# Ledger of designs, part 21: miniprotein binders against q9fmw8

Target 1, 279 residues: q9fmw8
Amino acid sequence: AEGLSPVAGGIVALGKFDALHIGHRELAIQAARIGTPYLLSFVGLAEVLGWKPRAPIVAKCDRKRVLSSWASYCGNIAPVEFEIEFASVRHLNPQQFVEKLSRELRVCGVVAGENYRFGYRASGDASELVRLCKDFGISAYIINSVMDKNQVSVNTEEEDSKSKERGQVSSTRVRHALAAGDVRYVTELLGRPHRVISRTRTQDLTSKRGRISLQTSSLLNLPPGNGVYKACSLIVGDKHPISCKVIVDTSNLYIETEEERFHNSDESQEFQLLGIEFG
Key: E = the ipSAE of ESMFold2; O = the ipSAE of OpenDDE; V2 = 0.75 times the mean of E and O plus 0.25 times the DockQ between their complexes.

## First folded at step 15 (miniprotein)

Design p3 (at its last look DockQ between E and O 0.74; V2 from the best seeds 0.73)
Fold by OpenDDE base, look of step 15:
Structure p3 (fold): chain B 279 residues (1-279), chain A 81 residues (1-81)
Amino acid sequence: as target 1 above (279 residues)
Amino acid sequence: KPSLRELVQEYKELAEELRKLAKETGDELLKQAAELISEAIDLLTRAYEIDGTDWEILDLVMEAMELLDEAKRLIEQAVKT
């Protein structure tokens, strides 16, 4: 028996869910209003392009936590992420992609943003998505873009006619705000504090004098730009957050805690995940 | 595998070298090749920065690669003449 796809009978939100920002959350909320919410994510673009993968905004291991936090917005159902290899869909025209959604994945409906483009050469738009979904007997819902309230004119000097940026919340805006060190603005765009995850050796977590040093190479996602962040929280495993100050430079993060004694409870593990929330 | 930033930097250096050589030799093919590489760099930069779907990003990269292939043909022609 060809097993039912994990998203069969569900509603899939379509988008590039890098940042999991408030706009992505609205896609999930709309999906949850109609049925069982899923996020359809494409993976392997960097491999398709032959490039080195860029650091994600959200650490891969932290995505489930973020999605679980959306349950309260989604009728007490956490959206589930379903990953597809982009290499398998890169050549599909708009019709073939919707056919895959309907016949192979057996989704009941889709949710997308008004600016959504899909299929080979991005030839499909939101209107074509609605039309094709109707032809294949699945529901399609297009939502308006979530507008950024803090429309700082990103002086994208290039008013290039193809810039779809109308002041919506975007992963690009999150990246720019992170690079600028504006963690408050990042928090607004994400609807939560930005969390950086480090994979560190347990031996390196020994706070000499309440100071921990992490190499930027140990980070599983993007830190904010170089600077001093006074209102941070340190999360070690499942422990309660500890207030800290973080200094970011090009090579290292320096964490200063008020608590002198970082008791590593799990000395048995060679590696631990350390979270830093930037407030 | 190079990062996009490394690749863009390599192409910037190549375009600058070609512009210099075109100015020294008066070779119009090298000048045109440098212009195409510059346009390809702009598309690659946009592909990195755009908040688009993977199809939108791939389309920009494919367009950039077409320009780079044409630039390569012009360079090869300039070396044979």
Scores: ipSAE 0.719, ipTM 0.874, lowest interface PAE 0.5, mean pLDDT 89
Fold by ESMFold2, look of step 15:
Structure p3 (fold): chain B 279 residues (1-279), chain A 81 residues (1-81)
Amino acid sequence: as target 1 above (279 residues)
Amino acid sequence: KPSLRELVQEYKELAEELRKLAKETGDELLKQAAELISEAIDLLTRAYEIDGTDWEILDLVMEAMELLDEAKRLIEQAVKT
């Protein structure tokens, strides 16, 4: 089973990759400068906590598209995401986690941000990661935080525990910007337009008068807050994006386009995936 | 499975009820329990909003659960007396 690790010999970026924002992209860029880039993602936190999972920022089915778009930043090698169930690592102390990276996963190196915390009770920090990786024969690279353009402070401090308070790019900022309906700011934080994915009945896509109505329950990821968004794009399959206006309310999304009818010859099925970009 | 928002709302209502009862009865155990529950709410809220790793989030939640367990013990003790 030793030769079966998907990340063996690679450089893994460590972090929480909920948003795949420009800070996450920077980790992938740095990993790619050293070797084969991977993102090491943890899944199943809500199950460990016993909570209803929150809506993801990036739809699961859309993550590969986003990572593929990073290839041009990563020396034409799109980073690959590898998922670990959090339940399997939640009790490991920092040394045990780095041992897993070295002996079980067989990674060659890691990249992590200045504020990275890991291991049981979050007891390991970036300094300990570097020390432990050295002990286990793994290269470790600590990457400076990517700062938010719309921030009050741009100061750098000698202590990395305060970077969160100085407005670094974060998934929390993305969520707040989405809730506020500030989709231009979301685009800046993500480095791409926010794409919402809907699993939609094909019959509901047969619009008359250029209007599509979707329930928010059909969405696979987090929409922006209630409001009217005039500069949106509708994506069906790999067709050219269709300009549209989107009206978001608590229970529904309404998509208004000039095009009266949508059909896809490759997907003559009851449901289709619909992309909505709020760029 | 409950959402965090639903869980926090339930704990807020409990803490408020305990504070009222503590004021009416002079029961210090109920006052202490309400304080612990309020502290746990703050930790749970932070766990929901922190931009940290899954370990960081779990650690905050575990601390909150320890406070809620202690609050439960104090409430049970107050009822027995």
Scores: ipSAE 0.724, ipTM 0.862, lowest interface PAE 0.7, mean pLDDT 86
ESMFold2 (binder alone), look of step 15: mean pLDDT 78; pTM 0.717

Design p4 (at its last look DockQ between E and O 0.73; V2 from the best seeds 0.73)
Fold by OpenDDE base, look of step 15:
Structure p4 (fold): chain B 279 residues (1-279), chain A 82 residues (1-82)
Amino acid sequence: as target 1 above (279 residues)
Amino acid sequence: GTPDLRDLVQEYRELAEELRKLAKETGDELLKQAAEKISEAIDLLTAAYEIDGTDWEILDLVMQAMQLLDEAKRLIEQAVKT
């Protein structure tokens, strides 16, 4: 028996879910209003392009936590992420992609943003998505873009006709705000504090004098730009957050805690995940 | 190794500058046109990196950039044969 796809009978939100920002959350909320919410994510783009993967905004291991936090917005159901290899769909025209959603994945409906483009050469738009979904007997819901309230004119000096920037919340805006060190603005765009995850050796977590140093190479996602962040929280395993100050430079993060004794409870593990929330 | 896009863009920028210089020194219009095509490709690659688009949108920009780079290569090869 060809097993039912994990998203069979569900509603899939379509988008590029890098940042999991408030706009992505609205897609999940709309999906949850209609049925069981899923996020359809494509993976392997960097491999398709032959490029080095860029650091994600959200650490891969932290995505489930973020989605679980959306349960309260989604009728007490956490959206589940379903990943598809982009290499398997890159060549599909708009019709073939919707056919895959309907016949192979057996989704009951889709949710997408008004600016959504899909299929080979991005030839499909939101209107074509609605039309094709109707032809294949699945529901389609298009939502308006979540507008950024803090429309700082990103002086994109280049009004280059290719900029889809209309003042909506975007992963690009999150990246720019992170690079600028504006962690408050990042928090507004994400609807939560930005969390950086480090994979560190347990031996390197020994706070000498309440100071921990992490190499930027140990980070599983994007830090904010170089600077001093006074309102941070340190999360080690399942422990309560510890207030800290973080200094970010090009090579290292320096964490200063008020608590002198970082007792690593789990000395048995060679590696630990350390979280830093930037407030 | 898999190139970093930023490094690749920088290499193409340097190549375009060298070709522009050489075109100015020699008066070779083919080298000038090649440098222009590389510059257009750089703009598309930059857009592909920065756009908040779907994977299909990003791939389309990269495919367009690669086409321009292939055209630039043909122009350079023609300039060397003349």
Scores: ipSAE 0.736, ipTM 0.882, lowest interface PAE 0.5, mean pLDDT 89
Fold by ESMFold2, look of step 15:
Structure p4 (fold): chain B 279 residues (1-279), chain A 82 residues (1-82)
Amino acid sequence: as target 1 above (279 residues)
Amino acid sequence: GTPDLRDLVQEYRELAEELRKLAKETGDELLKQAAEKISEAIDLLTAAYEIDGTDWEILDLVMQAMQLLDEAKRLIEQAVKT
């Protein structure tokens, strides 16, 4: 309904939840072991910086689907995302931020990674978070990076020490894997196939010589790099996914499928949301 | 309109290279120092774009870069006066 904050009495996971990767999922799992799990997300960083925003890893309209898929890991309670405008907290020092969590938001506990930084000039670290939470009467639980290593450690064929970071889960690693077109590795990092969302005019969905053409400007999140992807699925509304081949280039995505019935629906709508899963 | 970070970084790279060229031609130490500060700012902006960190961490890197760019601007202005 309507109110100040839905997180009162809950356990919030703290972090930057841009990719919703398996490391983010682990924070939600740990929050759920303690109480009602929430993700505390910040929005509006690009406005604060005065920059053009980057294309998101997960489309805004797709975030609830991803979080719902975590319910089985979280005691059948999907974590809920609560968004705060970064402009409203950017100047708070660490103590002021924890005061906001305790007294304004009335959070019961927090979960954060061991490398978590917060507060003005990033002056607060995980140790200070624990100390401040104790002072304000809320619980704090720090998750070590080694707990995120519950994924396969993969030897690299490179001898350069700079490449020894393979297997660590991070949003930067997801972006690099996407750019390289390594959708299998992206699936491992995310714990799910990567789904690209397009807002597309219905007239543009016509099959022309066995091909549907979409402009990259219609995409709501990051596609994989230029290439040919043979094991993809096209999702239109609540219909059965359609197997397809996707060709990505700088300006366009081309979807090749034998199924014509994907636009056999209510054609009175001017726009449709398409899901394209890679892998 | 809202600037793209990569376009901004490219503009700063071009400026730093021109300042290095002018510093060699004139022997002007202020222009050399300005180019060095711009190069450091570029490194911080690149880190802000690539870091897997919180919004506070990203903002702090950008603020540090802006401080270096302001210092470089003052050095350039002083070199022009001299």
Scores: ipSAE 0.732, ipTM 0.867, lowest interface PAE 0.6, mean pLDDT 85
ESMFold2 (binder alone), look of step 15: mean pLDDT 79; pTM 0.739

Design p5 (at its last look DockQ between E and O 0.77; V2 from the best seeds 0.00; counts 0 for: pTM E .764 < .8)
Fold by ESMFold2, look of step 15:
Structure p5 (fold): chain B 279 residues (1-279), chain A 103 residues (1-103)
Amino acid sequence: as target 1 above (279 residues)
Amino acid sequence: KPSLRELVQAYKELAEALRKLAKATGDELLKQAAEKISEAIDLLTRAYEIDGTDWEILDLVMEAMQLLLEAARLIAQAVKETGDPTLRQLADQIRDIAERLEK
């Protein structure tokens, strides 16, 4: 296997996989119907732009858990994520990018959404992807966008497809729903409860009168907006989730639970990862 | 490094200041510069919100940077006609940011 890319021979889903929402899941499902599914993610855009990165929707350390949860949809083969630095591909035109997929990465096929854009100045579209993939001997499959159930249900009740506005599931909708504190809607968009990960000092895991206080600066991904969330779960290591209430404010996240002593897998470490599920 | 939200807010404040100066002075160049900055802000806001590929986001940002470069040129021209050192500093700052991203 020396000299082969990690995705060689596979079917890669192309897209921006920041949220891993149900639209992203559909791309993985379709890839798995064709062959070994991978997600091909691009990283480092903020560095290219010279900007401070914004908080990710899914913590980097939590992405494997999310992808593993898709195994039942993907023929019991969880998709594997492969990351490429955006700086290495940002200047490639569409032909050069497909050449990289074929000759360097050795993929057998790709799946992409119908609105997919790629290559320098976003000059390639889904039709160009199909044409170029054919030229380079790799299969290309264009997948319809997953629609938001709320928007689809409204359109269906009108029974008028003319001039209907359909809302696509999107990372933008996930971010807006999170900011509004609408964690039930976030769950619908993601197909799972939103999990926030905190890198927490072990000394801070001890409940004081049933409350754990975390600084928002310790969070590894985007929390929901300020508010009180009553139906949450606290995850410490591999242990069974603990029911809790979570209060989010600008500077802190407070976790209220009946459990005073937490069981974790390694108490000798100065820091541990703590999961908080909203909904 | 500044966040995109911080940059957008700074450009909004700059555009508003330029519009007020343009109204007070009748300077058409400052008015045009403010309009270019406002259009760039819209593109940057869309880049932050779009559910698109990194190439799509970069393309929107590149278009915004070209508008900011044009705004800097307009401000520099207005400075040449008036000699205001504050406007020259602002034009230089805008140009430097936009040129670094062009690379």
Scores: ipSAE 0.660, ipTM 0.821, lowest interface PAE 0.9, mean pLDDT 84
Fold by OpenDDE base, look of step 15:
Structure p5 (fold): chain B 279 residues (1-279), chain A 103 residues (1-103)
Amino acid sequence: as target 1 above (279 residues)
Amino acid sequence: KPSLRELVQAYKELAEALRKLAKATGDELLKQAAEKISEAIDLLTRAYEIDGTDWEILDLVMEAMQLLLEAARLIAQAVKETGDPTLRQLADQIRDIAERLEK
């Protein structure tokens, strides 16, 4: 018996869940109102394109924590992420994709944003999704885009018709705000402080005089732009957050804590995960 | 594998080199090839910046690859006229990059 899909009987939110911003959370909330919420994520686009993978906004290992924090919004159920290799779906027309959702994945319904485009050549839109879901006997819910309240008019004057950024919360806006070092604005877009995760060798964690230096190459996700961040928190394992100042340059992050002795209690581990929250 | 940023930079340098060569030789085919590469760069830049689905991104990249194939064809035609072996290698490199995405 081919095992039931992990999303069978569930409601899948459709989108590109890079940032897990408040717009993505709204998709999960809507899915949870109808049934068991799942996020359907596509992976492997960079491999399909032959490109080097882009640094993610959210560290892969931190995604589960973020989704767990959404449980309170989702009827006390944390949304589960289900990943599909994009290479397996890249050639599917809109009908074939909905057929895969219904017949192979056995979802009961889908949730998508009003601007959702899908299928080969992005030929399917939200209206086509609703139509096709009806034809295959699954529910479809289209939600309005979550608008950014802090619409700094990014004068993207280029009225190029397809990508009308109407001022919705987007992963692109999060990337721009991070690059600008506007961690407060990032927090508003994400609905949580941005967390950078570093994988560091325990031996390389030289705390001299309350200063930790991390190489940018050790980061598992995108840091904010170069600058000085005075209101940060350092998270080591399951310990309470430590107030710190962070200096970001091109090659390194410098963490300054008030605590002189960063006792890394787990000297036994070759590698440690450090979290830095900005804001 | 190159990053998109590295690819875009390489194509910018290529387009500039072709524009300079076209100006020096008066070769309209090289000028047109440089224009097609510039259009492809714009689409690749958009593909990198858009908050779109993977299908939307792939569509933009596929359009860019078609423009690069057209550029390679124009360069290959100019090579038949000039006999420049450097331009032939360039056309082949562009074609090889563009054909990898159609497979």
Scores: ipSAE 0.737, ipTM 0.886, lowest interface PAE 0.5, mean pLDDT 87
ESMFold2 (binder alone), look of step 15: mean pLDDT 71; pTM 0.642

Design p6 (at its last look DockQ between E and O 0.85; V2 from the best seeds 0.72)
Fold by ESMFold2, look of step 15:
Structure p6 (fold): chain B 279 residues (1-279), chain A 103 residues (1-103)
Amino acid sequence: as target 1 above (279 residues)
Amino acid sequence: KPSLRELVQMYKELAELLRKLAKATGDELLKQAAEKISEAIDLLTRAYEIDGTDWEILDLVMEAMQLLAEALRLIAQAVKETGDPELREVADRAREIAERMEK
């Protein structure tokens, strides 16, 4: 049954692919230069920790769209995401994890960032990944971090010896930029406009010209902070984007547009998925 | 299930109470317990904020849980040595918070 692995013979990018930002894209680009690119994602961390999951940066239902948009960078082959339950690997030491990659998943190569940590107690680093992959006959490639050139310039920057922060693009930076409402910066970090997905009751679509009111509880992923966003796009189904203004507050998200489509909908579904792009 | 932010806030309140009691009584065990809770809060905050793998996040959380368990033992020891009813109420509160974090 191990020969049926979806990633067999491929080059897997290793990392935490929560934001699918330009640093993650670079891993996919490099994997595609070597062979068939995959992302190896881990799921279920909140369940292992016994915590309430936090809102994802990218809606689960929107991840395939994002990865498909990377095809032009990856030799016209979009990377495919393969998910592993973290509970199934959390106790593996670095050697056992690489053995799983080789013998169970049958990958032929891996791509990882220079700060990659893996295995029980996070005991494996990028250098050990290369060594272990060589022992198991897997090619390993360590990729330099993508740097954010928009960092505030300082004469001296603090480099905490316990921190791997060096001004690189990161999911933490994406979350902070979203919270600050800096959607232009979020666009730079992600390499695309941030898209928020809402599962919306058809009845909550106002029939009134130009206004939709949503509860923030209906959002499937992280919105930007409270504020007014004037250069947004509304995506309804597979139709062309509609220009809009979006007002975000703690409990509600208001979408204002001059289009009149919504007052005469005859959809038979109780719910619809709406895409809202910020910037 | 409480969120991580709710748990961190509960532990911050507990640490503040322990510091006040330690100052009022001179109790070294309560001071040490507050210090361990504060360190655990720092680890949990970093686990929430780091851009790292699930293994890295789990490791930070495991270290925080160890510190919280050590703090509970110190509080329980202080209760046993003093017999203070006020301190026993604090120990009961600490155990209640810890039970909410159990998997």
Scores: ipSAE 0.646, ipTM 0.825, lowest interface PAE 1.0, mean pLDDT 84
Fold by OpenDDE base, look of step 15:
Structure p6 (fold): chain B 279 residues (1-279), chain A 103 residues (1-103)
Amino acid sequence: as target 1 above (279 residues)
Amino acid sequence: KPSLRELVQMYKELAELLRKLAKATGDELLKQAAEKISEAIDLLTRAYEIDGTDWEILDLVMEAMQLLAEALRLIAQAVKETGDPELREVADRAREIAERMEK
């Protein structure tokens, strides 16, 4: 028996869910209003292009936590992420992609943003998505873009008519705000504090005098730009957050806590995950 | 594999070299090749920065690759017409960079 797709009978939100920002949350909310919410994510683009993968905004291991936090917005159901290898869909025209959603994945409906483009050469738009979904007997819901309230005119002076940036919340804006060190603005765009995850050897977590040093190479996602962040929280395992100051440089993060004895409780693990929340 | 940033930097260096050679020789083919590489760099930069779907990103990269292929043809034609050893070295370097993108 060809096993039912994990998203069968569900409503899939379509988008590029890198940042899991408030715009992505709105897609999940709309999906949850109609049925069981799923996020459809494509993976492996960097491999398709032969590029080194970019540091994600959200650490892969932290995505489930973020989605679980959206349950309160989604009728007490946490959206589930379903990943598809982009290599398997890169060549599909718009019709073939919707056919895959309907016949192979057996979704009941889709939710997408007004600017959504899909299929080979990005030839499908939101209107084509609605049309094709109707032809295949699945529901399609297009939502308006969530607008950024803090429209700092990124002076992209270039009126290049193809710039779809109309002041909506985007992962690009999150990346720029992170690079600028504006963690407050990042928090507004994400609807939560930005969390950086580090995979550190337990042996390297020796807090000498309440100071922890992490190599930037140990980070599983994008840190904010170089600077001094006074209002941060350190999260180790399931422990309560510890107030800390974080200094970010090109090579290292320096965490300064008021608590002298960071008791690494689980000396048995060779590696630990540290979370740093900014804001 | 090189990062996109590394590839873009390599192409910037190539475009600058071609512009210098075009200015020194008056060769219009080299000038056109440098322009095509510059356009390709802009598309690759956009592909890196855009909050688009994977199809939108791939489309920009495919367009950039077409421009790069045109630039390589122009360089190869200039080498054939002039027989200049310096141009041959530039053509070889351009090919080496292109081979790094196809892998």
Scores: ipSAE 0.695, ipTM 0.867, lowest interface PAE 0.6, mean pLDDT 87
ESMFold2 (binder alone), look of step 15: mean pLDDT 73; pTM 0.671

## First folded at step 16 (miniprotein)

Design q1 (at its last look DockQ between E and O 0.62; V2 from the best seeds 0.00; counts 0 for: pTM E .764 < .8)
Fold by ESMFold2, look of step 16:
Structure q1 (fold): chain B 279 residues (1-279), chain A 103 residues (1-103)
Amino acid sequence: as target 1 above (279 residues)
Amino acid sequence: KPSLRELVQLYKELAELLRKLAKMTGDELLKQAAEKISEAIDLLTRAYEIDGTDWEILDLVMEAMQLLKEAARLIRQAAKETGDQILRDAAEKIREAIELLEK
């Protein structure tokens, strides 16, 4: 409309930013080299599908922290996430979507991966994105697959049958690595330790014989699979991390630390957000 | 709202029932319906696991729903031709599952 969109004049990274993994980070880095970086996220897919939402890989309340950590890669300007309801764009063909980027959102450029698909029936690909962007006066940059720590990424159409493949960066691989409890590999894929957020009653934060017990239902994002994780950190509010061991089972998550007391300075709140870093 | 895993399990059980009935009766319509349901299960599983955009995921689901609607049509046709109450119940299960996806 006549109002200026939040991403006007910016360079928008296009993709599915569920994990905020190193491939997503590279899109933001490239956007930042060109101009003001944004991530254009789509929300509400589960509502469109009529499905129960999956547990997110990154807790919604934790996404800004992750993006802020990318500032040093992005010229000290953290990329900003802008959300669009998927229902509002699901029917747009590729040309209509690029028209929305140009005329409604008024972006100056886009960055997308080489396998990006968009528009109704997924009918647009990266080549069409570049062509359409030229037609609408938007710069377009296609980014090759991310190489994990100088290793060649192995992309196959049969990835489900090759569970030992490493170096590829994808949200599906992050979920599989989490389920397997392979938190070192998760750290490689994400470029950071995986942080699980719990909304926990303040009274439950007190250590009892060096153990805090949390219900899995209090978690705001996907934990690693059942197992014992020895090199973890507990983050309570804005305090320094506390070394801990974490035991994950189907219904509970147990945090064991040598410190017996770690009360939050703001004891008046009924609930607190705990961070648990695995690795 | 149902989870995808609950829906996939329901469809697997239904496809297995239809295969057994098709083998016992020689009914080609039930065999074709079971095949369409199995194909829809594969598409739904891909939609859950694919590392793609929301448009890609939606497209896979739309294809799966179309296959399920076709399977329901075949089952209803088989039920009409035989008067079989079990087949009518199976067709109704599919219709209900499709409606859950469309909620």
Scores: ipSAE 0.664, ipTM 0.820, lowest interface PAE 0.8, mean pLDDT 83
Fold by OpenDDE base, look of step 16:
Structure q1 (fold): chain B 279 residues (1-279), chain A 103 residues (1-103)
Amino acid sequence: as target 1 above (279 residues)
Amino acid sequence: KPSLRELVQLYKELAELLRKLAKMTGDELLKQAAEKISEAIDLLTRAYEIDGTDWEILDLVMEAMQLLKEAARLIRQAAKETGDQILRDAAEKIREAIELLEK
């Protein structure tokens, strides 16, 4: 029995949910207004392209936490993420993709941004999505882009007429702000502090004099650019956040806390997840 | 597998070498090949930076691959005219790299 898809009867938000920024949250909010909200995420693009995967903005293990925090915006329902291998859909024309949504995944509706492009060669736009969804008997809702209020002219002088960048919140803007070390601007774009996750050996979490050193290679997502961040919080497991200063260099993160002794309570685990929030 | 950054860097180096060689020899085919590689680099850079869907990213990469195919054709033609085996080998390497993406 081909079981019902996990998104059957739901409303799927369509987009590239890398940063889970406030624009992505708006897609989820609109989905939640109409039905059960899901995020449809494609995975495996780097494998399709034969590239080394880039560091994600949000750590994979931290995505559920971020989505859970959106429950208050989504009628007390946390959006659920459903992942599809991009390799399975890369050749689908716009019609075939909507057919998959309707007949295979059995969604009741879709939500997408006004600039959404889909199907092979990105040949489908938001208008085509609405048309095709109507033909297949599913609802389609197109939302306006969430505009960036700070209008920091990213001096991409490329006024190339095809640049879809009209000052909307984007994962690209988040990446640029992170690279610049502008963690405040990142917080505005994300609607939350950026959290970096490290997978660290429990033995390496022994703070000597309130200092922890993490290798950049232990990070599960993108850190901010090199610099000194004075207003950070350290999160070890489910413990309360600890105020800290973070120094980021190319190879390491140095965490300085006022608390002398991190008692690692859970000595039983060889590896722990450490979170750093940049506020 | 190379990162996109590594791939872009390799193509930048190749384009620069071809421009230098074109300037030294006056070979217009090598100049045109270098221009096509430069255009491909711009598309690959955009593919990395754009906040687009996976289809938009893939489309940009596919366009870049077509430009690289044309560059390889031009290099092969130049290699045939000059008898330069190094240019022939370079064109074959570009072709092989593209064929791996089309599978």
Scores: ipSAE 0.711, ipTM 0.875, lowest interface PAE 0.5, mean pLDDT 88
ESMFold2 (binder alone), look of step 16: mean pLDDT 72; pTM 0.668

